# VH-VL binders against q978t4, part 12

Target 1, 133 residues: q978t4
Amino acid sequence: MFDGSDLKNLFSLDGFLKTIQFEPEYIREGEISIIVPLRNNLLRIGEIMNGGAVMAISDAIGGLSAMTYPGIVNQVTVSFNTEFMRPIAKGPVRFISRVDRIGKSIAYVEVLVYDGENLLSSKSTGVYFLYRS

## First folded at step 4 (VH-VL)

Design b2 (framework fv_lerdelimumab)
Fold by ESMFold2-Fast, scan of step 4:
Structure b2 (fold): chain C 133 residues (1-133), chain A 119 residues (1-119), chain B 109 residues (1-109)
Amino acid sequence: as target 1 above (133 residues)
Amino acid sequence: EVQLVESGGGVVQPGRSLRLSCAASGFTFSSYGMHWVRQAPGKGLEWVAVISYDGSYKYYADSVKGRFTISRDNSKNTLYLQMDSLRAEDTAVYYCAKDRGYLEYFDYWGQGTLVTVSS
Amino acid sequence: SSELTQDPAVSVALGQTVRITCQGDSLRSYYASWYQQKPGQAPVLVIYGKNNRPSGIPDRFSGSSSGNTASLTITGAQAEDEADYYCNSRDSSGYHLGVFGGGTKLTVL
């Protein structure tokens, strides 16, 4: 079972992601929701969230949401695209990753990002290659 | 309907212990963080402690750290606060509160349970 | 520091508009939530985020946020609005909802 401790451990092993503080809100098969406090290290000039941080976190939980399925032991991003619709000036920031389709070797995922006012601020679509046990 | 019902309050002497409980219903208890917030008679609200949805993370206000322990039993939909080494300044109504999603705001509160620490 | 500051008391005439303010550096990064408390009762969430009302909260309650300040506005105050109002936001870590304002006692004249 993939749980919040597994998610935190995987972030802690990554050179960039270990700088990201977060809490899992819920984890279920095909879907992960996390909450990220909007700290200074995630801000760009203008006191809004760094677009690169939005993409990196979205990419990470996108791939990890595929690992909530039984038998999937790893994943690698094949392609990733982000649409920025609204600046994020206040947190906490919610990231929701959903697997739109799970295949034998490929997962199609979308990630929705909401600001502290619960307004949809970005959307990502990702394609991930899957490794199975 | 979401309900939070606190119990376990009462009159206790300084240096003693009390355990508070909060029975939750009407929502998926195991999916939300839970908090204790207290209010001394005639005073404002003071945050006391938080526990994450799965119990893996806990944090306390400096005034209670080392004396109070927050815990939860997701199989029983119950939140606990173990209060050790009680002091007169711990006299307050203790509320349990549910967060909306990880620590965004307190969407539901219990009615509160009164703890009186007197000598 | 992450302290939130509120004026201790404010008055409004029946049917008039009142604004209750909350100030603190954390409000530059995080929205405040507002709680109404009547004597002998538990707090009730009335506003969260910039200007969101929970189901059941009257339209006369609204919120605003600018810089380090969050405000609760009651347009057309009614007698039942007489209560203590508390703001809440995150502590200096950005992680915990550990900071309450001191509360503002609203008297409806």
Scores: ipSAE 0.007, ipTM 0.601, lowest interface PAE 9.9, mean pLDDT 87

Design b3 (framework fv_lerdelimumab)
Fold by ESMFold2-Fast, scan of step 4:
Structure b3 (fold): chain C 133 residues (1-133), chain A 119 residues (1-119), chain B 109 residues (1-109)
Amino acid sequence: as target 1 above (133 residues)
Amino acid sequence: EVQLVESGGGVVQPGRSLRLSCAASGFTFSSYGMHWVRQAPGKGLEWVAVISYDGSYKYYADSVKGRFTISRDNSKNTLYLQMDSLRAEDTAVYYCAKDSYWLDYFDYWGQGTLVTVSS
Amino acid sequence: SSELTQDPAVSVALGQTVRITCQGDSLRSYYASWYQQKPGQAPVLVIYGKNNRPSGIPDRFSGSSSGNTASLTITGAQAEDEADYYCNSRDSSGYHLGVFGGGTKLTVL
């Protein structure tokens, strides 16, 4: 079963993602939600969240949500697109990844990002190639 | 309408245990995080613990960490707080509170249940 | 360690405007929510986020946020507004709603 300790372990193994402090809100088959405090290392000039950080975290959680399905041991991003709707000035920031379709080799995923006011601030769509045991 | 009803409070000696329950209705319980917040007589509000919608994430105030355990049963729409090694300073009204989305604000509160540890 | 500071008491005359403030460094990063508590009763959410009211809360209640300060304003105070008011926000870690202000007792004269 893929759980919060698995998620934290996977982030800890990545050079960039290990700098991200977060807590899993929930994990279930096809869906992961995490809460990220908006710390200094995630801010750009103007004290709003760095768009690159939003994309990196969204991409990571998107691919990992596909790994919540049994038998999927790895994934790689094929394509990823992000729409920035609102600046994120206050946290914590919520990232919700949902698998729209899980195939044998491909997963289609959406990631929604909410700011500290629970306002939808970003939406990503991603396609991931899947490796099975 | 949303309702939260706490139970299980009472008078207990120091060092003993109590289990509080909160029965929820009027919303999809399994979709929301839940909290316990307490208030000592004549004092302010103090946050105690949180549990995520599915029970996979739990967090506690330092004052209760290691002594209290939060849990939930989504099939019964019920939240629990197991309180072990009770101390006089745990005397308070304990409120069940619903999270709006996740760690944002408490949109609904129960009426509370009084826990008195020793006299 | 994060903390939120409120004045312990404030008074207002019927029909007048009163402002209750909450101050703390965490408010630079997170909005506060406000709760009204009457004697022997559970707290009731009156404002969340910058300035949002739940259904059933009169429009005389409003919120504001600037820097490290959040404020609850009651415009045209009524007798039934007499209560304790608490602000709440996240601690500096951002993981939980673990920080309450000390509360402000509002007396309506």
Scores: ipSAE 0.006, ipTM 0.572, lowest interface PAE 11.2, mean pLDDT 87

Design b4 (framework fv_lerdelimumab)
Fold by ESMFold2-Fast, scan of step 4:
Structure b4 (fold): chain C 133 residues (1-133), chain A 119 residues (1-119), chain B 109 residues (1-109)
Amino acid sequence: as target 1 above (133 residues)
Amino acid sequence: EVQLVESGGGVVQPGRSLRLSCAASGFTFSSYGMHWVRQAPGKGLEWVAFIRYDGSNKYYADSVKGRFTISRDNSKNTLYLQMDSLRAEDTAVYYCAKEGYSFEYFDYWGQGTLVTVSS
Amino acid sequence: SSELTQDPAVSVALGQTVRITCQGDSLRSYYASWYQQKPGQAPVLVIYGKNNRPSGIPDRFSGSSSGNTASLTITGAQAEDEADYYCNSRDSSGYHLGVFGGGTKLTVL
């Protein structure tokens, strides 16, 4: 049910996320992968990706991966933590979000971020509150 | 629905070269990274090399770096492994493997081609 | 002696649950994938990421991860599950994309 057009539409409605251009690689139950070109608006000083941009994109697709399950109509972030392992100087940047556990009201999610050389650059863990209808 | 067919294996003398090919079908080859994985007789699996979907990024195991070269031809849906300066320890079945939606796992494997480096 | 450690052998009675483990520091940062290999055959992916099954893999196969350990669980083992099982991940540096465990031979009694 949840597909790439849904993902693009949801990003377009957000004040910050609408500035981020991306292409979905795949969307499946419990997992979303997107590719993000490393454009100037995502760079900080030093010509590397902005850590805040990495966190914002990771948080967004983390929560949205829970919405790939039937009956989940919305979600909100309860907690989110990011480990920055390597600077991202080369794009495109791959974000892979995976639901580790889906409960009735809570989802536990991991997001892995790879730079243009396919090196793991960031890992996030998130907890999301789920709305069902 | 995915098929990977390796070819080019055989018996070769130490110090010589051999080129392996892998013909891919059933998926959009140019959209996926590709791997070579080998298995010596009676031993476990050993990753050899990776090439990104567009050919721009390559990784090698330390044991083959400087001797082996991975390449691809997206117009022919074919993956290659050029093996130079072959050694007895390179004797193995060589598998062509497709990345999944992440290069961190191998969702489809070919049947393998045997390379024997005889002394 | 690889960066990912597996016990060389494990046994399970028909219909019972078995857990095969893989241990290494890289598993704190990277997902493990699991492969089944029967004699003379190519490996077959059975689990990738923490707990994803490819189409055609029975639901008795599941994966889990905690700290530096990844596990493959077979709930209600069948005779056909007898095989070698390999875990795979990246090395701790992230540069080597395919570090395999030594393999675990599963015997179904």
Scores: ipSAE 0.007, ipTM 0.524, lowest interface PAE 12.8, mean pLDDT 85

Design b5 (framework fv_lerdelimumab)
Fold by ESMFold2-Fast, scan of step 4:
Structure b5 (fold): chain C 133 residues (1-133), chain A 119 residues (1-119), chain B 109 residues (1-109)
Amino acid sequence: as target 1 above (133 residues)
Amino acid sequence: EVQLVESGGGVVQPGRSLRLSCAASGFTFSSYGMHWVRQAPGKGLEWVAVISYDGSYKYYADSVKGRFTISRDNSKNTLYLQMDSLRAEDTAVYYCAKDLYRSDYFDYWGQGTLVTVSS
Amino acid sequence: SSELTQDPAVSVALGQTVRITCQGDSLRSYYASWYQQKPGQAPVLVIYGKNNRPSGIPDRFSGSSSGNTASLTITGAQAEDEADYYCNSRDSSGYHLGVFGGGTKLTVL
């Protein structure tokens, strides 16, 4: 079963994602929720969360949520789209990834991002290619 | 209506164990994270432990880490706190508290159960 | 350290306005929630986020945040508002709701 230790290990092995501090809130088949403190390295000018950071974290947990299913050993992003609805000025920032459909070779995923006031701040949709054991 | 009812408190000697239960009703228990918060007599609130909706994530206050274990049984709508190696400083009213998993607050609390650790 | 500091006691005359404050470095990054506790009773959430009230909480309760300080304001204090008030927020890591202030005892004169 894919758990919080696996999630932290996978982030630690990535050149960019290893800079992101987070804690898993829950992990289940098809869904991952993480809490990300809004630290200085994630801010753009104006003390607002960097949109690129929102996209990178969303993309990462989007793909990793597909790996919560048995038999899926890896994944790569095919396409990814993000809608920015509100700026994020206060954390913690909650990222919730859900697999909408898991196919033989493709997963369709949504990621919702909430700010420190629990306001929906962005929504992403991703398509991931799956590698199976 | 949402209800949380704690039980299992009592008087216990130092070094012994006690298990608290919290029976939940009026909401989909398996969809929310749960917490234990305690309050020593005449003192303020102290957060103790959290468990995610499915039990996959748990975290503890430094004061209880290694001695207390939080768990849940979603089929019975029940939250547990196993307290081992009890100390006098663990004497407190223990509250069961619900969070909303997308929120930064405790929206519902139980009435609490008193744990007294005395020799 | 992510300690939240509150004054231990404050008084207000019936019908007047009182402000209870909570200070800590984490409040620069995270909002505080506020809990009312009367003797022998469980805490009750009165404010969360910037200035949100749960259903059933009177509109005389409001919240604000500036810098490292969060405030609970009671406009037109009533006798039933006499209670202990606790702020709560996330620790400095931002991960957990593990930090309560020491509490402020409000006396309504």
Scores: ipSAE 0.006, ipTM 0.576, lowest interface PAE 10.5, mean pLDDT 86

Design b7 (framework fv_lerdelimumab)
Fold by ESMFold2-Fast, scan of step 4:
Structure b7 (fold): chain C 133 residues (1-133), chain A 119 residues (1-119), chain B 109 residues (1-109)
Amino acid sequence: as target 1 above (133 residues)
Amino acid sequence: EVQLVESGGGVVQPGRSLRLSCAASGFTFSSYAMHWVRQAPGKGLEWVAVISYDGSYKYYADSVKGRFTISRDNSKNTLYLQMDSLRAEDTAVYYCARGSYFTDYFDYWGQGTLVTVSS
Amino acid sequence: SSELTQDPAVSVALGQTVRITCQGDSLRSYYASWYQQKPGQAPVLVIYGKNNRPSGIPDRFSGSSSGNTASLTITGAQAEDEADYYCNSRDSSGYHLGVFGGGTKLTVL
């Protein structure tokens, strides 16, 4: 099964994602939750979380949640859209990715982001092309 | 009702080892991160260690890193702290606490168990 | 790593308002949680996540945060509020390091 060590390893291989400190909260088939401390390298002017960081982390965890299914060996983002509902001023920031639908070649994923007050702050929807063994 | 009960404290000589246990009840133990926090007699609180809900991730205060090991057995609803190479400055009441994995808060605490390191 | 600083003691007259403060650079990024400890007892969480109260904590307890400072306010202090109060947050240099303030002894006159 895809586990927390696999997730840590995959983040470490990416030039940008390796800069992100995080811990998995849980991993299950079709769903991943991680907790990200709101460190200075993730803040923009005004001491709120960088929207680009929210998008990059959401995109990454979205694709990786599709890889929790048996036989999925890789994935590539086809499209990704993010709605920013609230600024994130306090951590830790929780990212929850869920596969809404898994098809033969395409996964439809949503990612919900909660701030340190447990307020829903961002919602993303993603479409990923799947590679199978 | 959430309850945490520590045990295993006692008097031990410097350089020796001791293992603390914390028995949890009244909640789904396997769904929560767990912490150890200590308090030397007459002094303030000091965070010691955290373990994730499934035991796969652990972090320690610098003062105990390399000497203490946190672990859990979710089938027994029990948290452990293995304390090796004990020093006089480890003398404290040790509390187990339920809380956020990132140490943002501790919502339930046990009553504590006293560890005295003396010659 | 950033330490959290609290004044060692404060006093308040019965029925009056008192503010206990906690300072540290990590508080710019993370909220503090606050604990009440009475002699011979385990700590009790009174505030977390800026201004959230656990079930059973009176609404006279409130939290606030601005810049590198977090505050616990007790509005209309009661005799039973006499205790040591500790703040806790995360060290800004390590995302899993918990740091407690030195504690503030509150005397209710």
Scores: ipSAE 0.006, ipTM 0.556, lowest interface PAE 11.1, mean pLDDT 86

Design b8 (framework fv_lerdelimumab)
Fold by ESMFold2-Fast, scan of step 4:
Structure b8 (fold): chain C 133 residues (1-133), chain A 119 residues (1-119), chain B 109 residues (1-109)
Amino acid sequence: as target 1 above (133 residues)
Amino acid sequence: EVQLVESGGGVVQPGRSLRLSCAASGFTFSSYGMHWVRQAPGKGLEWVAVIWYDGSNKYYADSVKGRFTISRDNSKNTLYLQMDSLRAEDTAVYYCAKEPYLGDYFDYWGQGTLVTVSS
Amino acid sequence: SSELTQDPAVSVALGQTVRITCQGDSLRSYYASWYQQKPGQAPVLVIYGKNNRPSGIPDRFSGSSSGNTASLTITGAQAEDEADYYCNSRDSSGYHLGVFGGGTKLTVL
């Protein structure tokens, strides 16, 4: 049910996320992968990807991956933690979010970020509160 | 072992249609993006189209947009290119090419099928 | 300006080193991949992701990237290396692998 058009529409409704160019790579129950071009607006000084941008995009698709399950109508981030392992100097940047556990009211999510050389560059863990129909 | 085998090429008159197929084996076809790349006689490689693993996203070169349609049947491990309103400039060897799960390259190519558009 | 530029031809003496270059604005953001094509044959991936080799590709092939330029280097060129070499990268949008260089014909003398 939840497809790439839904994902793009949800990003377009958000004041910040609408500024992010991306293409969905795949969407399945509990998992979303997107590809993000490394544009100038996502770079910090030193010509590497902004850590805040990595966190914001990871947080967004983390929560949205929980919404791939039937009956989940919204979510809100309870906690989020990111480990930065490598600078991202070349794109496109791949973000993969996976729900490790879907509960009645809480989802536990992991987000992995790969640079243009396919090297793991950051890892995030998130906890999301779920709203059901 | 990964194999990609193109078929459906031949001689066709301008304005007509032709459908190419690419039979894939040796990997989980439904998990990977697939591309068509062509090469006119004596010319370089030109990217034509891509389709994502589940068919959800498709992109085309400006030269073929509106005339060509890429599609796939994951149950048959087959990639297709429907070519409508063919022009002499579409004469080329058409290659099927696979993208890896992660990365920005074509890891495997088919042997190609020749399409000749002439009157 | 997402086009990739290559010199159309280059020559190298047997056993010597040759460098083939690919230039384009997209290379500031994305690595190039390199393909070898012999007459009548399909292209074969020789380098991806800056300097990675697929299994079966000799270690005399290497890649490098700096600014808007990517390079394929063949150290100790052999007769079987005579071929056309193409670079490829993502277009300026980053959405697809839609940009090939014009190709470089390598002659091994």
Scores: ipSAE 0.007, ipTM 0.567, lowest interface PAE 12.5, mean pLDDT 87

Design b9 (framework fv_lerdelimumab)
Fold by ESMFold2-Fast, scan of step 4:
Structure b9 (fold): chain C 133 residues (1-133), chain A 119 residues (1-119), chain B 109 residues (1-109)
Amino acid sequence: as target 1 above (133 residues)
Amino acid sequence: EVQLVESGGGVVQPGRSLRLSCAASGFTFSSYGMHWVRQAPGKGLEWVAVISYDGSYKYYADSVKGRFTISRDNSKNTLYLQMDSLRAEDTAVYYCATDLYGSGYFDYWGQGTLVTVSS
Amino acid sequence: SSELTQDPAVSVALGQTVRITCQGDSLRSYYASWYQQKPGQAPVLVIYGKNNRPSGIPDRFSGSSSGNTASLTITGAQAEDEADYYCNSRDSSGYHLGVFGGGTKLTVL
């Protein structure tokens, strides 16, 4: 079963994602939640979280949430859109990815991002192409 | 109703070992991280250790690193703290605590179990 | 490294307002949570995030944060509010709840 060690290992293999420190909060079929410290390297001018960091982390766990289903061995992003609703000034930052629909070759996913006050700050929708064993 | 019940405390000599348990109920234990926090008599709160929901990640306070081991058994909804090489300064009430909000807060606490390290 | 500093004691007259403060570098990046502990009892979370109250916590409790300082305010203090109050924040990694303040003993006169 896809677990927190798998998630940690996958992040560690990626050039950008390996710079992101995080802890899994829970992983279940179709859903991943992680906690990300809001460290200096993730901030933009104005002392708020970098939008690129929000998108990169959201995209990563979006695709990986599809891999929590049996038989799905890889995925690639087809399209991805992020709505920035509130600035994230304090962490820790929670990212919750949920598969809205899992098809034979395509997954539709949403990712919700909450700041240190538990305020919904960003929402992403993604479409991922799936590889099966 | 979330409940946490600690047990296993007692009097133990310096250099010996003791294992604490925390029985959890009222929430999906296997989905959340757990903590141990202690309080020496008449003193403040000191965080001891954390374990992730699946047990794959553990972290310890510097004062206990190498001596204490946190673990869990999700099939029994039970959290453990194995305390080795006990010192007088480990004397404290030990609480287990949840982080159900997932945002870094000790939402619920057990009643605590007293560990006394003396000769 | 992380450390949170609280004054060891504070007093307030019944019905009056009191502010308990917590200072530390981690508070520039993370909100503090506040815990009330009465003698012989386990701590109880009273404020988390900037100013959120768990269910069952009276609305006279509120929180605030500015720079490296977090504050717990009790408006209209009641006798039952007499307790030790602890702040807590993330450690330097930002994930672990590793840092408690030394605690403030509140006496309600």
Scores: ipSAE 0.007, ipTM 0.577, lowest interface PAE 10.2, mean pLDDT 86

Design c1 (framework fv_lerdelimumab)
Fold by ESMFold2-Fast, scan of step 4:
Structure c1 (fold): chain C 133 residues (1-133), chain A 120 residues (1-120), chain B 109 residues (1-109)
Amino acid sequence: as target 1 above (133 residues)
Amino acid sequence: EVQLVESGGGVVQPGRSLRLSCAASGFTFSSYGMHWVRQAPGKGLEWVAVISYDGSNKYYADSVKGRFTISRDNSKNTLYLQMDSLRAEDTAVYYCAKDLWSGYYPFDYWGQGTLVTVSS
Amino acid sequence: SSELTQDPAVSVALGQTVRITCQGDSLRSYYASWYQQKPGQAPVLVIYGKNNRPSGIPDRFSGSSSGNTASLTITGAQAEDEADYYCNSRDSSGDHPYVFGGGTKLTVL
């Protein structure tokens, strides 16, 4: 099964994601939660989390949550949309990805992002193409 | 109600081993990260080790790396700390503690502690 | 490993306000959690996040955070608040993830 070591390995091999420190909180079939410290490399001007960083991390765990299902060996993003509701000024930042529907070749995913006070700060929806063994 | 009960403490000679247990009840044990925190007599709190909800990730304080091993048995709702090569400076009350979320930090519930005394 | 620095002792008169501070680089990225410990007892979580109180913690306890500093404020200190107070935060992901401050002994006069 897809576990925290798999998740850390996949982040470490990615050009951008390798710069992101994180800890898996839990990994279940169809759902991944990670905790990300809000370090300087993730901040924009104004000392709040970079929106691009929120999107990139959300997109990454969105696709990876589809890989928690047996037989899915890879995925690529087809479309992704993010709504920014609150600025994130302090961590840790929690990202929770849930697969809303897993199809034969497409997954529909939601990602919710919570700030250090556990307040909902961002919501994304994504569509991913799936590769099967 | 949430309860954490430590056991296994006692007096042990330097260089020997001891295994601590923490029996958990009142919450879904398999959904939360668990910690060991210690406190030497008259001293402050020192974080020792953490284990993820499924046991796949473990981290240790520098002072115990290579000597202590944290583990859990989710079927028994029990957390363990295997302490090898014990030193006088390991003498402390050992607490188990639960993460607030299904992850790490803060420690929302603590056990009452179990005393480990390392002396000749 | 990052350090969290606390003054070792502070005193407050009964009914007055006291602020206990915690300083460290990790506090720029994480909120501190605060623990009260009375002699011979296990620590009790009193504040987490910016200013959240667990059920059962009196409303005289509040938290604040600015830059590399976190503070625990007790407004209208009572005799039972006499205790050691520890701050705690996450330090790093994957290596030495948790650190406690040295503790502050609060005396209620």
Scores: ipSAE 0.007, ipTM 0.560, lowest interface PAE 11.6, mean pLDDT 86

Design c10 (framework fv_lerdelimumab)
Fold by ESMFold2-Fast, scan of step 4:
Structure c10 (fold): chain C 133 residues (1-133), chain A 120 residues (1-120), chain B 109 residues (1-109)
Amino acid sequence: as target 1 above (133 residues)
Amino acid sequence: EVQLVESGGGVVQPGRSLRLSCAASGFTFSRYGMHWVRQAPGKGLEWVAVISYDGSNKYYADSVKGRFTISRDNSKNTLYLQMDSLRAEDTAVYYCAKGAWDSYEYFDYWGQGTLVTVSS
Amino acid sequence: SSELTQDPAVSVALGQTVRITCQGDSLRSYYASWYQQKPGQAPVLVIYGKNNRPSGIPDRFSGSSSGNTASLTITGAQAEDEADYYCNSRDSSGDHPYVFGGGTKLTVL
């Protein structure tokens, strides 16, 4: 079972993600939602959220949403694709990851990102290799 | 201080060619997408072409596709527009414009423009 | 090809509020940016990313977006705001071109 404390701990162990401030909104089997304040360290020129930051956070919670299933002890990204639909100029930013299909060794995941005005700004599709106990 | 200075405009006859240049300063030119935007006398703005930060991707408006070529020289901080097979409807002020992030999303700085007149 | 539609002209009395609108299907997927152009001058970015102002742009300028429509609002219009205003967005048709609205001439009465 996976909870908000586990999620925060896993971010803290990652060299890049430990710099990201966030709060879990909810966590359930196959789905994670987090809220990320849009701080200056996540902005690029023009005061728009860094696309690399959107991708990194989306990839992270995508893989971690697979770990909400029993028996899955780790995961690694095998492919990840992001479609940027709108610039994110206002926070906080909501990231919602949902497992579309969980297989024996592979998870297919979708991540949706909403800006501070609840407009859909980005969509990612990820494929993750799963390690089981 | 971001500056974009266009040059190369002038009067040219239909069917001929002209090359515009845009000298950039005040930012790391090699990190940003760059655009050409034109405006015919008394008319609105029309987007013409864009080039990615490294020159690997280029896109054109349908009205100029196959006739105009956008290019850049990052070692000289210069953007170019090669205009071939010029037509009367290409008469316009041509603006060099900077993309806002490391792709090309919106135009945060503009040059003063250079006038191209295609006339017999 | 997708288009952005603007009314060609709008008027506002000095000190009053005016809203300039831009409409097109691309605005469902991409925010509009707004440009002010005075006669004989290059365009100037006044709003980007729905409602962000570049440094130096007065706070009376604001943006909004809903569905296929983007709006530029000037609260307490001043004489120096008299200009042509253009919206721009990514055109999701074809090869990722950008498209401008036809422009709106604002007259401050």
Scores: ipSAE 0.006, ipTM 0.530, lowest interface PAE 15.4, mean pLDDT 86

